# VHH binders against a7h7h6, part 24

Target 1, 199 residues: a7h7h6
Amino acid sequence: MPSPAPSGLAPGFLVAAPALGDPNFAGSLVLMAEHHGEGALGFVVNRPGPVTVAEVLASVDEDLRRAAEANGRAGAPVLVGGPVQPERLWILFRPGGIGADAEGAVPVGNGLSLGGSRELLEALVRAPRGDPFLLLLGYAGWAPMQVEREVAAGAWVPLELEGSDLVFDVPLEQRWETAVRRLGLEPGGFLVGGGGASA
Short names: E, the ipSAE of ESMFold2; O, the ipSAE of OpenDDE; V2, 0.75 times the mean of E and O plus 0.25 times the DockQ between their complexes.

## First folded at step 14 (VHH; framework vhh_vobarilizumab_d1)

Design x05 (at its last look DockQ between E and O 0.68; V2 from the best seeds 0.00; counts 0 for: pae E 3.3 > 2)
Fold by ESMFold2, look of step 14:
Structure x05 (fold): chain B 199 residues (1-199), chain A 125 residues (1-125)
Amino acid sequence: as target 1 above (199 residues)
Amino acid sequence: EVQLVESGGGLVQPGGSLRLSCAASGFKFSSYYMAWYRQAPGKGRELVAGINSGGSTSYADSVKGRFTISRDNAKNTLYLQMNSLRPEDTAVYYCATIWKLEVGWSGETYTLQKWGQGTLVTVSS
């Protein structure tokens, strides 16, 4: 009788180990949104892209950009969420005035929700309380059993999703190191061979 | 941060030629559609020519056979060769890139356009 497929990486983070050589993921922190028998889906949350939030909002509606600027919500870069469908825009937010399961959104857990609609984007930008959000282009995908094998091989270290501060409050450049320290590891302790020929 | 900087504009007599350049930075130039637009005095901005990442080109009817768009991916530079210039070609010429975005579940699409500051071309005798 077949064993159930492994699960348990979503919700959660994957922290790229120093030995992970894939340029799409070296040094990355990945938020895992789905993990089931047919595969896994996640978002890199520490890679800024060349597109700004203001530019995305202006392409939707100039009034929306102006509203976001008035609320101090337009100045961040859009993140590169991963190599798959790099034109596909996603919204990651910390619900407050907007419920975790609001129209166009699904809860990820522990203070994070994921969305993908214009209506959600407008609601977040115009909300009086100013719920924090990030925009991401693209995602990371894994085929069945792929992410499990990569974890077993030491490419990723799972980190529990305790809250949303690592996604919204820690600066982009510090997210990977902060995640490593929450695992009880030292960021320099991951690096086995990288300090030699290229400094 | 994406930057597009046009150069090569100036005053030229009818029938003359001019070559515009656009230096691009802040993105992977070779992967994106690039275009030239122009805006004549008192008019809206119009598409002049476009070139995709694979090198396929398109032209407005008013410039076909006279203008040639090209790109040099090694130099991150877009060009517009303008021959047989006419007074109606007088305009500010803008370098642009057009990016398409798809919003998650809904699949609604938007275009993001990034523009240079423009370079003035004046065709007059």
Scores: ipSAE 0.221, ipTM 0.591, lowest interface PAE 3.3, mean pLDDT 85
Fold by OpenDDE, look of step 14:
Structure x05 (fold): chain B 199 residues (1-199), chain A 125 residues (1-125)
Amino acid sequence: as target 1 above (199 residues)
Amino acid sequence: EVQLVESGGGLVQPGGSLRLSCAASGFKFSSYYMAWYRQAPGKGRELVAGINSGGSTSYADSVKGRFTISRDNAKNTLYLQMNSLRPEDTAVYYCATIWKLEVGWSGETYTLQKWGQGTLVTVSS
C-alpha cells in the first residue's frame, strides 16, 4: 500500500491539460497519493470503468452485493484508476464510521483514505452510516522525476487538495471541469505551455 | 458499457455447420480472455470453448475436434465455428468475457464475467 508523504504534488490533484498526449489520461483528474524521489502514485478519479460496484462485489461475495444494493451503492461504476495493474482493486473512502486507518487503510489527506483489502471493502459496504467510498481498478504510476517533467511540460496542472468534495460530492462527469475552474481557468479555453487548446 | 452481441444461431440438420459471432464493445477486447458457453433446456450453463489474449484455446471434451474458437482483435469479434453438429449441441450459446480481480496484496483473486444475450442453436432432423 502506498504511504502518503507530503510533497509538492501529494496529496493533491493533477488536472490533465489538453496537451496531454496519453489517451489513458486525456481529460482525467488524478488524485496524487504518493510523490517522492522514487516516483509517484495516483488514481484517476473521473473515469468510469465497464463494471459496476455490484458486479465487483458479487464476484467477491454475493452478500456484499446485496448489502450494497440495500443501501443504494450497488449501481455506481467502478472507476479506472490507471493503466498499471488494471485488475487490482483500490478503495478510496471518506472516513466516518470507518476510521481513516481502519483495516490497513492509509490517510491520504483532507478527509480521504486509501485501502485495498477485502476486510476494508466489507467494512465499508456493511457500514451502518454508509460512509462514501469509490472502487477503482488500477493506478497511475510515474518513474522518478517523470511527473515533474510532465508538469513542467504543461501536460498536468497541479491542484491543491482542499477536501474530499471533488471526489465524492461532484458528479463523475463534472469533476475535471470543476477542477479546471478551481484553477481559475475555463474548460473550453485551456492554455498550457504557450499553446491554446480546446478541452 | 460492456456489450456482447451474439449472432449466427439458427436451425441446422445433424452433421451441419454453423458459425457464431460475438461482437464485443465497451472494453479492450484484445486484452481479455473470451469464451463460449452454452445452456441446453433444463441443464446448467457449461463452458464450450475459451481463448486467452495470447490466442491459446481450450475446449470441452464434448466439442473437441468439431468446434473451433477464434478471435479477430481488429474487429473486436469472437467466433465459434461449429462443425459436425449433433442434436445434443442444441442450446443457447453465450459469449462471455472473463476478467481477473485482485483484492489486497495477499494474492486473493476473483473472477468477473460479462455475458451476451445468447443465440439459439437448434440441431434437428
Scores: ipSAE 0.485, ipTM 0.765, lowest interface PAE 0.6, mean pLDDT 91
ESMFold2 (binder alone), look of step 14: mean pLDDT 79; pTM 0.779

## First folded at step 16 (VHH)

Design y01 (framework vhh_7ocj_1; at its last look DockQ between E and O 0.55; V2 from the best seeds 0.00; counts 0 for: unsure alone 64.6 < 65)
Fold by ESMFold2, look of step 16:
Structure y01 (fold): chain B 199 residues (1-199), chain A 123 residues (1-123)
Amino acid sequence: as target 1 above (199 residues)
Amino acid sequence: QVQLVESGGGLVQAGGSLRLSCAASGFTFSSYYMGWYRQAPGKQRELVAAINSGGSTRYGDFVKGRFTISRGNAKNTVYLQMNSLSVEDTAVYYCAIIWKLEVGSETYTMQKWGQGTQVTVSS
């Protein structure tokens, strides 16, 4: 029988350890969307940016903003997904049908999909039965072997993706702490060095 | 929470000068385009001046060299020096964050506004 392949870090989360001082990632929870031999791609899911969903939609089409307000979908902040291409909008969503066929949408895993087209944005905003979604600007990228070295050095603690509740149901300001608790750690101890750098 | 607070507006006679300031907080000020827009009663907001993170500037055609935008990144503040004011410059002046938004292959301009400061020029 073939040996089980080692699990990659995607789909999954990276939880920033206290030693991680990079301003782009300190205190962050990162959803890993891709991880393979050419590198990794992820999104910070707990860092609100300076704009709201309503403001993004108004810039695209004022009718989209109005539709989102009518459907109760306009009030959330747009997240800072990472430092790479900070002007680029990404849409992370849990498809219930209408978004799954959009051009460019790809599964992340465990009921999450990622896209970036205007058509997808409009479909999600206008649907009365709204698939949950997050808007993010920019992404985090890692060169080959980079994320593995950062985990080994204790900058990140991997957390398995067992559902989408951490990105859609847990409030932004509680996501990092909730992730730490799911690792079996206490956030207070983790913040003062009681939690692990990677072994 | 992102905040933009304008100050320095007021009543001035034609030919006079004013200096507007915009105090910014709640974001990484030095990384963003900043600008000033204005809105006269019954008219649409229009760009007065913009300044990118590197200090390059752009002005609305009506400025004709009379206004200068600048930024003090250490103080998180954007300035608009307005000289040779005329009655046509009467408006509410708004500080703004300006950035590009890409959605798929489409590009848009986003703005986030302050509350504005009134400039009134009398003849």
Scores: ipSAE 0.531, ipTM 0.791, lowest interface PAE 1.0, mean pLDDT 85
Fold by OpenDDE, look of step 16:
Structure y01 (fold): chain B 199 residues (1-199), chain A 123 residues (1-123)
Amino acid sequence: as target 1 above (199 residues)
Amino acid sequence: QVQLVESGGGLVQAGGSLRLSCAASGFTFSSYYMGWYRQAPGKQRELVAAINSGGSTRYGDFVKGRFTISRGNAKNTVYLQMNSLSVEDTAVYYCAIIWKLEVGSETYTMQKWGQGTQVTVSS
C-alpha cells in the first residue's frame, strides 16, 4: 500500500487539463496518495468502472453483497483508479466509525484513508453508520519526475486537498468540474501555460 | 459496465452446425477468459468451452472434438463453432467473461454473463 508522504503533490489532487491527451486520464480528477523521488501514485476518483459494488462484493462474499444491498450501496459503481493493475481493489474511505488506520489502512491527507484488505472491506460494508467509501480498481503511477514534467507541461493542475468533500460529497460526474472551479477556472475550457492557468 | 452480446443461436437438425458469437465491451482487464456455458431444462449449468486471454482453450467432456472456440479479431470477441449437433445439445447457451479480482493478498473470481441464446436441435 502506498505510504502517505506529504511531499510536493501528495496528498493532493491533480486536475486534468483539457489538453491532456491520454485517454486514461482525460477529464480525470486524480487523488495523489504518494509523491517522492521514486515516483508518484494516485487514483482517478471520477471514472466509473466496469462493475458495481454489488458485483465485487458478490465475488468476495455474498453476505457482504446483501449487507450493501440493505444499506443501499450495492448499485454504486466501482471506479477505475487507473491503468496499473486493474484487477486490484483499493478502498478509499472517510474515517469515522472506522479509524483512519483501521485494518492496515493509511491516512491520505485530512479526512481520507486508503486501504485494500478484505477485513477493511468487511468493516466498511458492515459499519452501522454507513460511512462513505469508494471502491477502485487499479491505480495511476508515475516514474521519477514524470508527474512534475507533466504538470510543467500543463497536462495537470495541482489542487490542494481540503478534506474529503470533493470525493464523497460531490457527485461522481461533477467532481472534475467542481475541482476546476475551485482552481478559479471555467470547466468549459482552460489553458495552462506561461506560469499560470487561464480560462 | 461490462456488456456481453450473444448471437447465432436457433433451430438446427441433428447432425447440423451452428456458430455462436459473443462480444464483450467495457472490459479492460488483462487476465481473463471468455467462454460458453449451457443449461438444459432441469440440469445444472455446465462449461461448453472457454478460451483465456493467452489463447489456451478448455472444453467440456461432452464436446469430444465437435465444438471449437476461437477468438475474433476484436480483443473481446469469441466464437463457438458447433458441429455434429445432437438432440442432447439442446439448451440455453450463455456467454461469460471471467476474470481475477485481487483484494489484499486474496484472489477472487468475478464473472459477467450474457442473457443466453436458445439452441434447439431437432431429431
Scores: ipSAE 0.757, ipTM 0.896, lowest interface PAE 0.4, mean pLDDT 91
ESMFold2 (binder alone), look of step 16: mean pLDDT 78; pTM 0.802

Design y02 (framework vhh_7ocj_1; at its last look DockQ between E and O 0.37; V2 from the best seeds 0.55)
Fold by ESMFold2, look of step 16:
Structure y02 (fold): chain B 199 residues (1-199), chain A 123 residues (1-123)
Amino acid sequence: as target 1 above (199 residues)
Amino acid sequence: QVQLVESGGGLVQAGGSLRLSCAASGFTFSSFYMGWYRQAPGKQRELVAAINSGGSTRYGDFVKGRFTISRGNAKNTVYLQMNSLSVEDTAVYYCAIIWKLEVGSETYTMQKWGQGTQVTVSS
């Protein structure tokens, strides 16, 4: 087979370097779900949107909102996953009691899966033991070779996916800084003209 | 936490003007459609005006050029300039975030409102 274009940024994270000027991605941590010769796809995991999980569920089915509140699943913000198709709901979850074959679900890696169906949403909300999930609106996309060039130019620093704590346990506002420290870097070195608190 | 705080309402004579403001926080203001809705006593809430991130605007038919929506993205603020007011404009005016939500093959129009500001137009 002909040697394909390099791949290997998915599964993984991209950590925005301070000089990244695109307002959609400044200060972001991106979970990379796909990376292949036709391009790449990822989700910003540290930008809250204007709506909570409860509000999304109420618009879909009020019984789902009530179930989520009863099961302790309603209070988190829905994240802004990226600028592409910002109306589209995505569900990032760790399957424990429901399968990766749920409609629209694909594995990401390290026990993470990504889906988008109403059926998946209901299954996660109603599950008695509460597998962790996040809701995201939209995604980030890269054309062929685009993400590779951006990494080579220093706009992004890749970080290995070594577990799911960055997306489920670390508070949103701390995710970028935590990722920087896992790279062995200081967050202050990622800010022009400022101290570590200026971000 | 998302906050939408309206101000600038009050009592005004028919034919007069008011400027409403909505201070927004807790989300990426510049990325979303913003709008104004109103609700008069005994009526359903209705769209007054909306403005997208690029500044394109849309108005309810009853506005007839009397109102102008604008946004100051640097101040995270949306405005409604209301001119030529009449008694029928009396209502609570709500600042809103507006978007389409797709879940699987299903589509919803989502709206999130502030607490509202009273506008009362007297004869």
Scores: ipSAE 0.467, ipTM 0.752, lowest interface PAE 1.2, mean pLDDT 83
Fold by OpenDDE, look of step 16:
Structure y02 (fold): chain B 199 residues (1-199), chain A 123 residues (1-123)
Amino acid sequence: as target 1 above (199 residues)
Amino acid sequence: QVQLVESGGGLVQAGGSLRLSCAASGFTFSSFYMGWYRQAPGKQRELVAAINSGGSTRYGDFVKGRFTISRGNAKNTVYLQMNSLSVEDTAVYYCAIIWKLEVGSETYTMQKWGQGTQVTVSS
């Protein structure tokens, strides 16, 4: 499990610039969970994956699938968190009825926690309040100094993590655009270079 | 989402041959099985043939060398060459992708199935 370490980029968001050429990250909003001397770890939070929550839960426990169905959560997509270890499930959730560090989870900024255990999954699915969570497959990884270079090159624009609203209160398809607007930029196109960003 | 497109089923006389094809899209996992299952009326679904992402194959006991599963040029395409067909091979044949899901230290199996294609062998 990644441990959050406050840094210049984590916890926080990276907003993909239009010029970003990597198909894995084009148009992506990335939640940065770790950023330190050994590299960085993040999750794409706006890309639907190949399976639904129901399908994942069915493979784990049919009872969980049924619970999710009863709560209207079964049809939601599992997201692609990144190209690294696409078979591994991650869970982002908003602490509420379940504590921020519940079942081995770690806080990621204000209002978000990250985990990956079955116990956490069960707790969230069965939670009476229906606390929001996202299931993600895989993660994004950067080698030492790689993400800094990419930011400097204008591939990413950092956005502060002020809360979990961008992840849980904004529709999946609007998260990137909303993030761009929060940067004071236009979703229709912007350039980042020369120490600044322009629409 | 993962989609499976099946083709190649139909009616054939005993002793004849068919070639089934399955193409998967929207699949990005690194380790998986892709293969064929069949289900005859009143019987349980059973494995016909599978091939993993590494190229290893497995067959049902009833195959007895009559069928061959192979990969296409695309990584997520498989073919099932069925020879020496008999009336007992009549069934709906389903393409499937099977892969592993990791949740913490635990591993689970995920499956995606095609709609199935009818294979009928007449005497």
Scores: ipSAE 0.756, ipTM 0.896, lowest interface PAE 0.4, mean pLDDT 91
ESMFold2 (binder alone), look of step 16: mean pLDDT 80; pTM 0.806

Design y03 (framework vhh_vobarilizumab_d1; at its last look DockQ between E and O 0.52; V2 from the best seeds 0.59)
Fold by OpenDDE, look of step 16:
Structure y03 (fold): chain B 199 residues (1-199), chain A 123 residues (1-123)
Amino acid sequence: as target 1 above (199 residues)
Amino acid sequence: EVQLVESGGGLVQPGGSLRLSCAASGFTFSSLYMAWYRQAPGKGRELVAGINSGGSTSYADSVKGRFTISRDNAKNTLYLQMNSLRPEDTAVYYCAIIWKLEVGSETYTMQKWGQGTLVTVSS
């Protein structure tokens, strides 16, 4: 499990610049969960995967699938969190009825927690509406100093994590654009370089 | 979106042959385990043949020596060559992709299925 540590980039967001050529990250909004001297760990939070919450839950426990269906959560897509370990399920949730550190979860900034246990999954699925969660497959990883180089190169624009609204209150398809606007930039296209970003 | 579309089913006499195809899209074909399943009337779905990403194959005992599973990664297509068909091979044949899901320390199996293609073996 990732251990979030405060840094210049984590907790926080990375907004993919239009110039970012990596197909894994083009147009992506990345939640940075960890950033330190050994590298960085993050999750793409705006890319739908090929499976639904229902399908994942059905594979884990049919009772959980039924519970999710009853709660109207079954149809949501599971997101592609990144290219690393695409088989591993991650759970991003907004603490509420379930505590921020419930079932081995770790807080990620204000209003977000990250976990990956079955117990956490069960707790969230069975919780009353009001405790939103995202399921993600895989994560994004950076080697030491890699993400800093990419930011310097204008591939990513850092965005401060002020709350969980961008993740849970903004529709999936609008998260990137919303993030770009929060940077004071235009979603139609912008360039980053020379100490600033311009539309 | 993941799509699996089977084709090649039909009516054939005992001892005849059919070749099923499964066109796959919406995922990285070459990295996944793929399989053929079948479901006869009144029976449960059963594994017929599987092939992993490395090309290793496995078969149900009932079809060994008669059926051959293969894949063309360039075409994103899975095949099932069925020879020496028998009436008991009559079923709807399904193409499937199968992959691992890890939740904590536990491992589960994920599956996606095609719509199926009917194979009828009758004199």
Scores: ipSAE 0.675, ipTM 0.889, lowest interface PAE 0.4, mean pLDDT 91
Fold by ESMFold2, look of step 16:
Structure y03 (fold): chain B 199 residues (1-199), chain A 123 residues (1-123)
Amino acid sequence: as target 1 above (199 residues)
Amino acid sequence: EVQLVESGGGLVQPGGSLRLSCAASGFTFSSLYMAWYRQAPGKGRELVAGINSGGSTSYADSVKGRFTISRDNAKNTLYLQMNSLRPEDTAVYYCAIIWKLEVGSETYTMQKWGQGTLVTVSS
């Protein structure tokens, strides 16, 4: 009964199948931001990196680091969004006080917006209402038809984007297994083990 | 989480040698600038030696000819061979990595420091 969406996989998630061994994507949950005939773009949202929000902000402007510390937003890890341009910062946020397209941000869908400017970073850090945000370094890119082939080959399982809780409210280490359970699967049974699968 | 892991410090007599190492595991950027700094008692941190991803090295004048910096790019592991040690080399030695951060159209530098390893050169 399930049919693929004719408009693509974005917005939405890709859940890495357990057998996916690529070190860049093993065990990952990917938020798909764009998917068109020219390819696809997404962000791994469950892989913490080696630096914190505080450390990024200190390199940009020490006053921003202090503002983030004062409002309790400085201790979170910056995520590894993917292998492409790993030096480039991306900002994923749940708009509230600053608006979904403020400072050049682009709505992704279902209460998520994506940007990358210093002005957006400053606005989020200083916002009096504390709009939730994640910082990511790098992104995942797919050539034309590549993500479709990978889904068809069973490397990824699509999951619909139904709100932003999986990105902002579920702890990092629980996101993959939560996504698997939302697909109606058990993480243990989803993992490749001994013997072949049966219909 | 992934961190800088230093080793090789200790107590040595003047004229002796030590080899320091620093693993920057989990920092997958091949363009890292890696360096050793030191902080002597009562002093600020100073650069000892640095090496870029292409293998070009630099040294403080006080250590030239005695210390050799090297790196294993495949493992992002940094080394400092310290020969002909002197009492003035006594310090806490810190591994540091430096790389770029791009935010919109602006570029910044990121840095990460190890916890330090004590080198004591006593007569």
Scores: ipSAE 0.580, ipTM 0.814, lowest interface PAE 0.9, mean pLDDT 85
ESMFold2 (binder alone), look of step 16: mean pLDDT 80; pTM 0.785
ESMFold2, look of step 17: ipSAE 0.552; ipTM 0.803
ESMFold2 (binder alone), look of step 17: mean pLDDT 80; pTM 0.788
OpenDDE, look of step 17: ipSAE 0.671; ipTM 0.885

Design y04 (framework vhh_vobarilizumab_d1; at its last fold request DockQ between E and O 0.65; V2 from the best seeds 0.62)
Fold by ESMFold2, look of step 16:
Structure y04 (fold): chain B 199 residues (1-199), chain A 123 residues (1-123)
Amino acid sequence: as target 1 above (199 residues)
Amino acid sequence: EVQLVESGGGLVQPGGSLRLSCAASGFKFSSYYMAWYRQAPGKGRELVAGINSGGSTSYADSVKGRFTISRDNAKNTLYLQMNSLRPEDTAVYYCAIIWKLEVGSETYTMQKWGQGTLVTVSS
């Protein structure tokens, strides 16, 4: 029963095999936002960074920090989305209305959208309905054919994007294991011959 | 969680010396620009000295030649050696980590501060 060749890994998740040794991706769950002939782009969604949403917002505009605190949206960690451009803020969100009109927002699929503008950040922080969002710093990038080779080598296991719960509802520390179980595997199931070809 | 804990402040006479330390945790200390700031009573915070990840230093004119910033990456510790202290050096001294944040087309500065350590220079 050979694994099918990857075809359109975005939208979707990549689940790091347990033996993946790259410190940037060990134990990671990656949301794939783009996959095309020039490569792929994704975000690690289970790695908390050293700063909170409140701290990022304070550097942008103190009134945004206050609004986020008033709306109960300030205490979450900002995620480490990947090693590329670690100073660049990205916003992953489930649009309910206001956020869907923000300039530069791009649908990822299955109720997820991705943006990076200040206008989007303000709209989400001030939204009274509390549309879910995550802030991420940096992203993961793959050169042409790189992600395909890594999947074929067993470094990543693709998981279909069935909704947004792994991104917004499952606690960070449980996301990788939850994804593994949705593949029909146990987390220990990668130990025997599970090591991928991490670059 | 990023933590910066300053120590080494105290009361000292003019012309004396103190050495401040800042114990850092929760981030890759060696990769970041670190700085000392100070805040005198009733004044805003001002930059005293900075040191980048490669060890290059900078100083405010008011402390140049008297203060020396240094870092020990193995101990995750930032230092400020303060010599020839003057009454105008009286302030709370803060350790800070500073880095860049990009949001869309705009660039901002991220900062994290310690709790501060009081230096009083008085006869």
Scores: ipSAE 0.525, ipTM 0.792, lowest interface PAE 1.1, mean pLDDT 86
Fold by OpenDDE, look of step 16:
Structure y04 (fold): chain B 199 residues (1-199), chain A 123 residues (1-123)
Amino acid sequence: as target 1 above (199 residues)
Amino acid sequence: EVQLVESGGGLVQPGGSLRLSCAASGFKFSSYYMAWYRQAPGKGRELVAGINSGGSTSYADSVKGRFTISRDNAKNTLYLQMNSLRPEDTAVYYCAIIWKLEVGSETYTMQKWGQGTLVTVSS
């Protein structure tokens, strides 16, 4: 599990520049969970994955699937968090009824927590308040100094994490453009730095 | 979304041949198992042939030497070449992809199925 350390770009967002050529990250909004001298870890939070929440829950426990269906959450897509370990499930959630560190979860900035346990999954699915959560498969990883180089090259534009609204209150398809606007840029096209970099 | 679409089913005489295809889309996992299953009237679904992500194949005893499973990764297509068909091979044939899901320290199995294609072997 990644440990949140306020260092540099984490916690925070990376907004993919139009010039970013990597198909894994083109048009992506990345939540940065870790950033330190040994590298960085993040999650793409705006790319739908190949399966639904219902399908994932069904594979884990049919009762959880039924609970999610009853709560109207079953049809939501599981997101692609990144190209690394695409079989591993991650859970982003907004603390509320469930604490920020519940079931081994770790806080990621203000208003977000990250976990990956079955216990956490069950707690969130069965939560009476229906606290929002995202399921993600895989993560994004950067080698030491890689993300800094890519930012310098204009592949990514850092955006401060001020809350969880961008993740939970903005529709999936609008998250990137909303992030771009928050940067004071136009979604129709912008250029930062020298361009041409890929993550 | 992961989608599987079977094709190639139909009516064939005993001793004949048929080639089934399964077009797969939306699948991006590194480790997986693809397989053909069949379900005859009044019987349960049974494994016919399988191929893992490494290319290793397996067959039910009833089809060994007659059926061949193969995969074209460039086309994202799974095939089942069926030779020397018998009346008892009559069934709806299903394509499936099976992969693992990791949740913490636990591992679960996920699967996707096609809608099936009917194969009828009759004189």
Scores: ipSAE 0.739, ipTM 0.895, lowest interface PAE 0.4, mean pLDDT 92
ESMFold2 (binder alone), look of step 16: mean pLDDT 84; pTM 0.818
ESMFold2, fold request of step 18: ipSAE 0.505, 0.487, 0.407; ipTM 0.778, 0.784, 0.752
ESMFold2 (binder alone), fold request of step 18: mean pLDDT 84, 84, 85; pTM 0.822, 0.825, 0.826
OpenDDE, fold request of step 18: ipSAE 0.716, 0.722, 0.713; ipTM 0.886, 0.884, 0.879

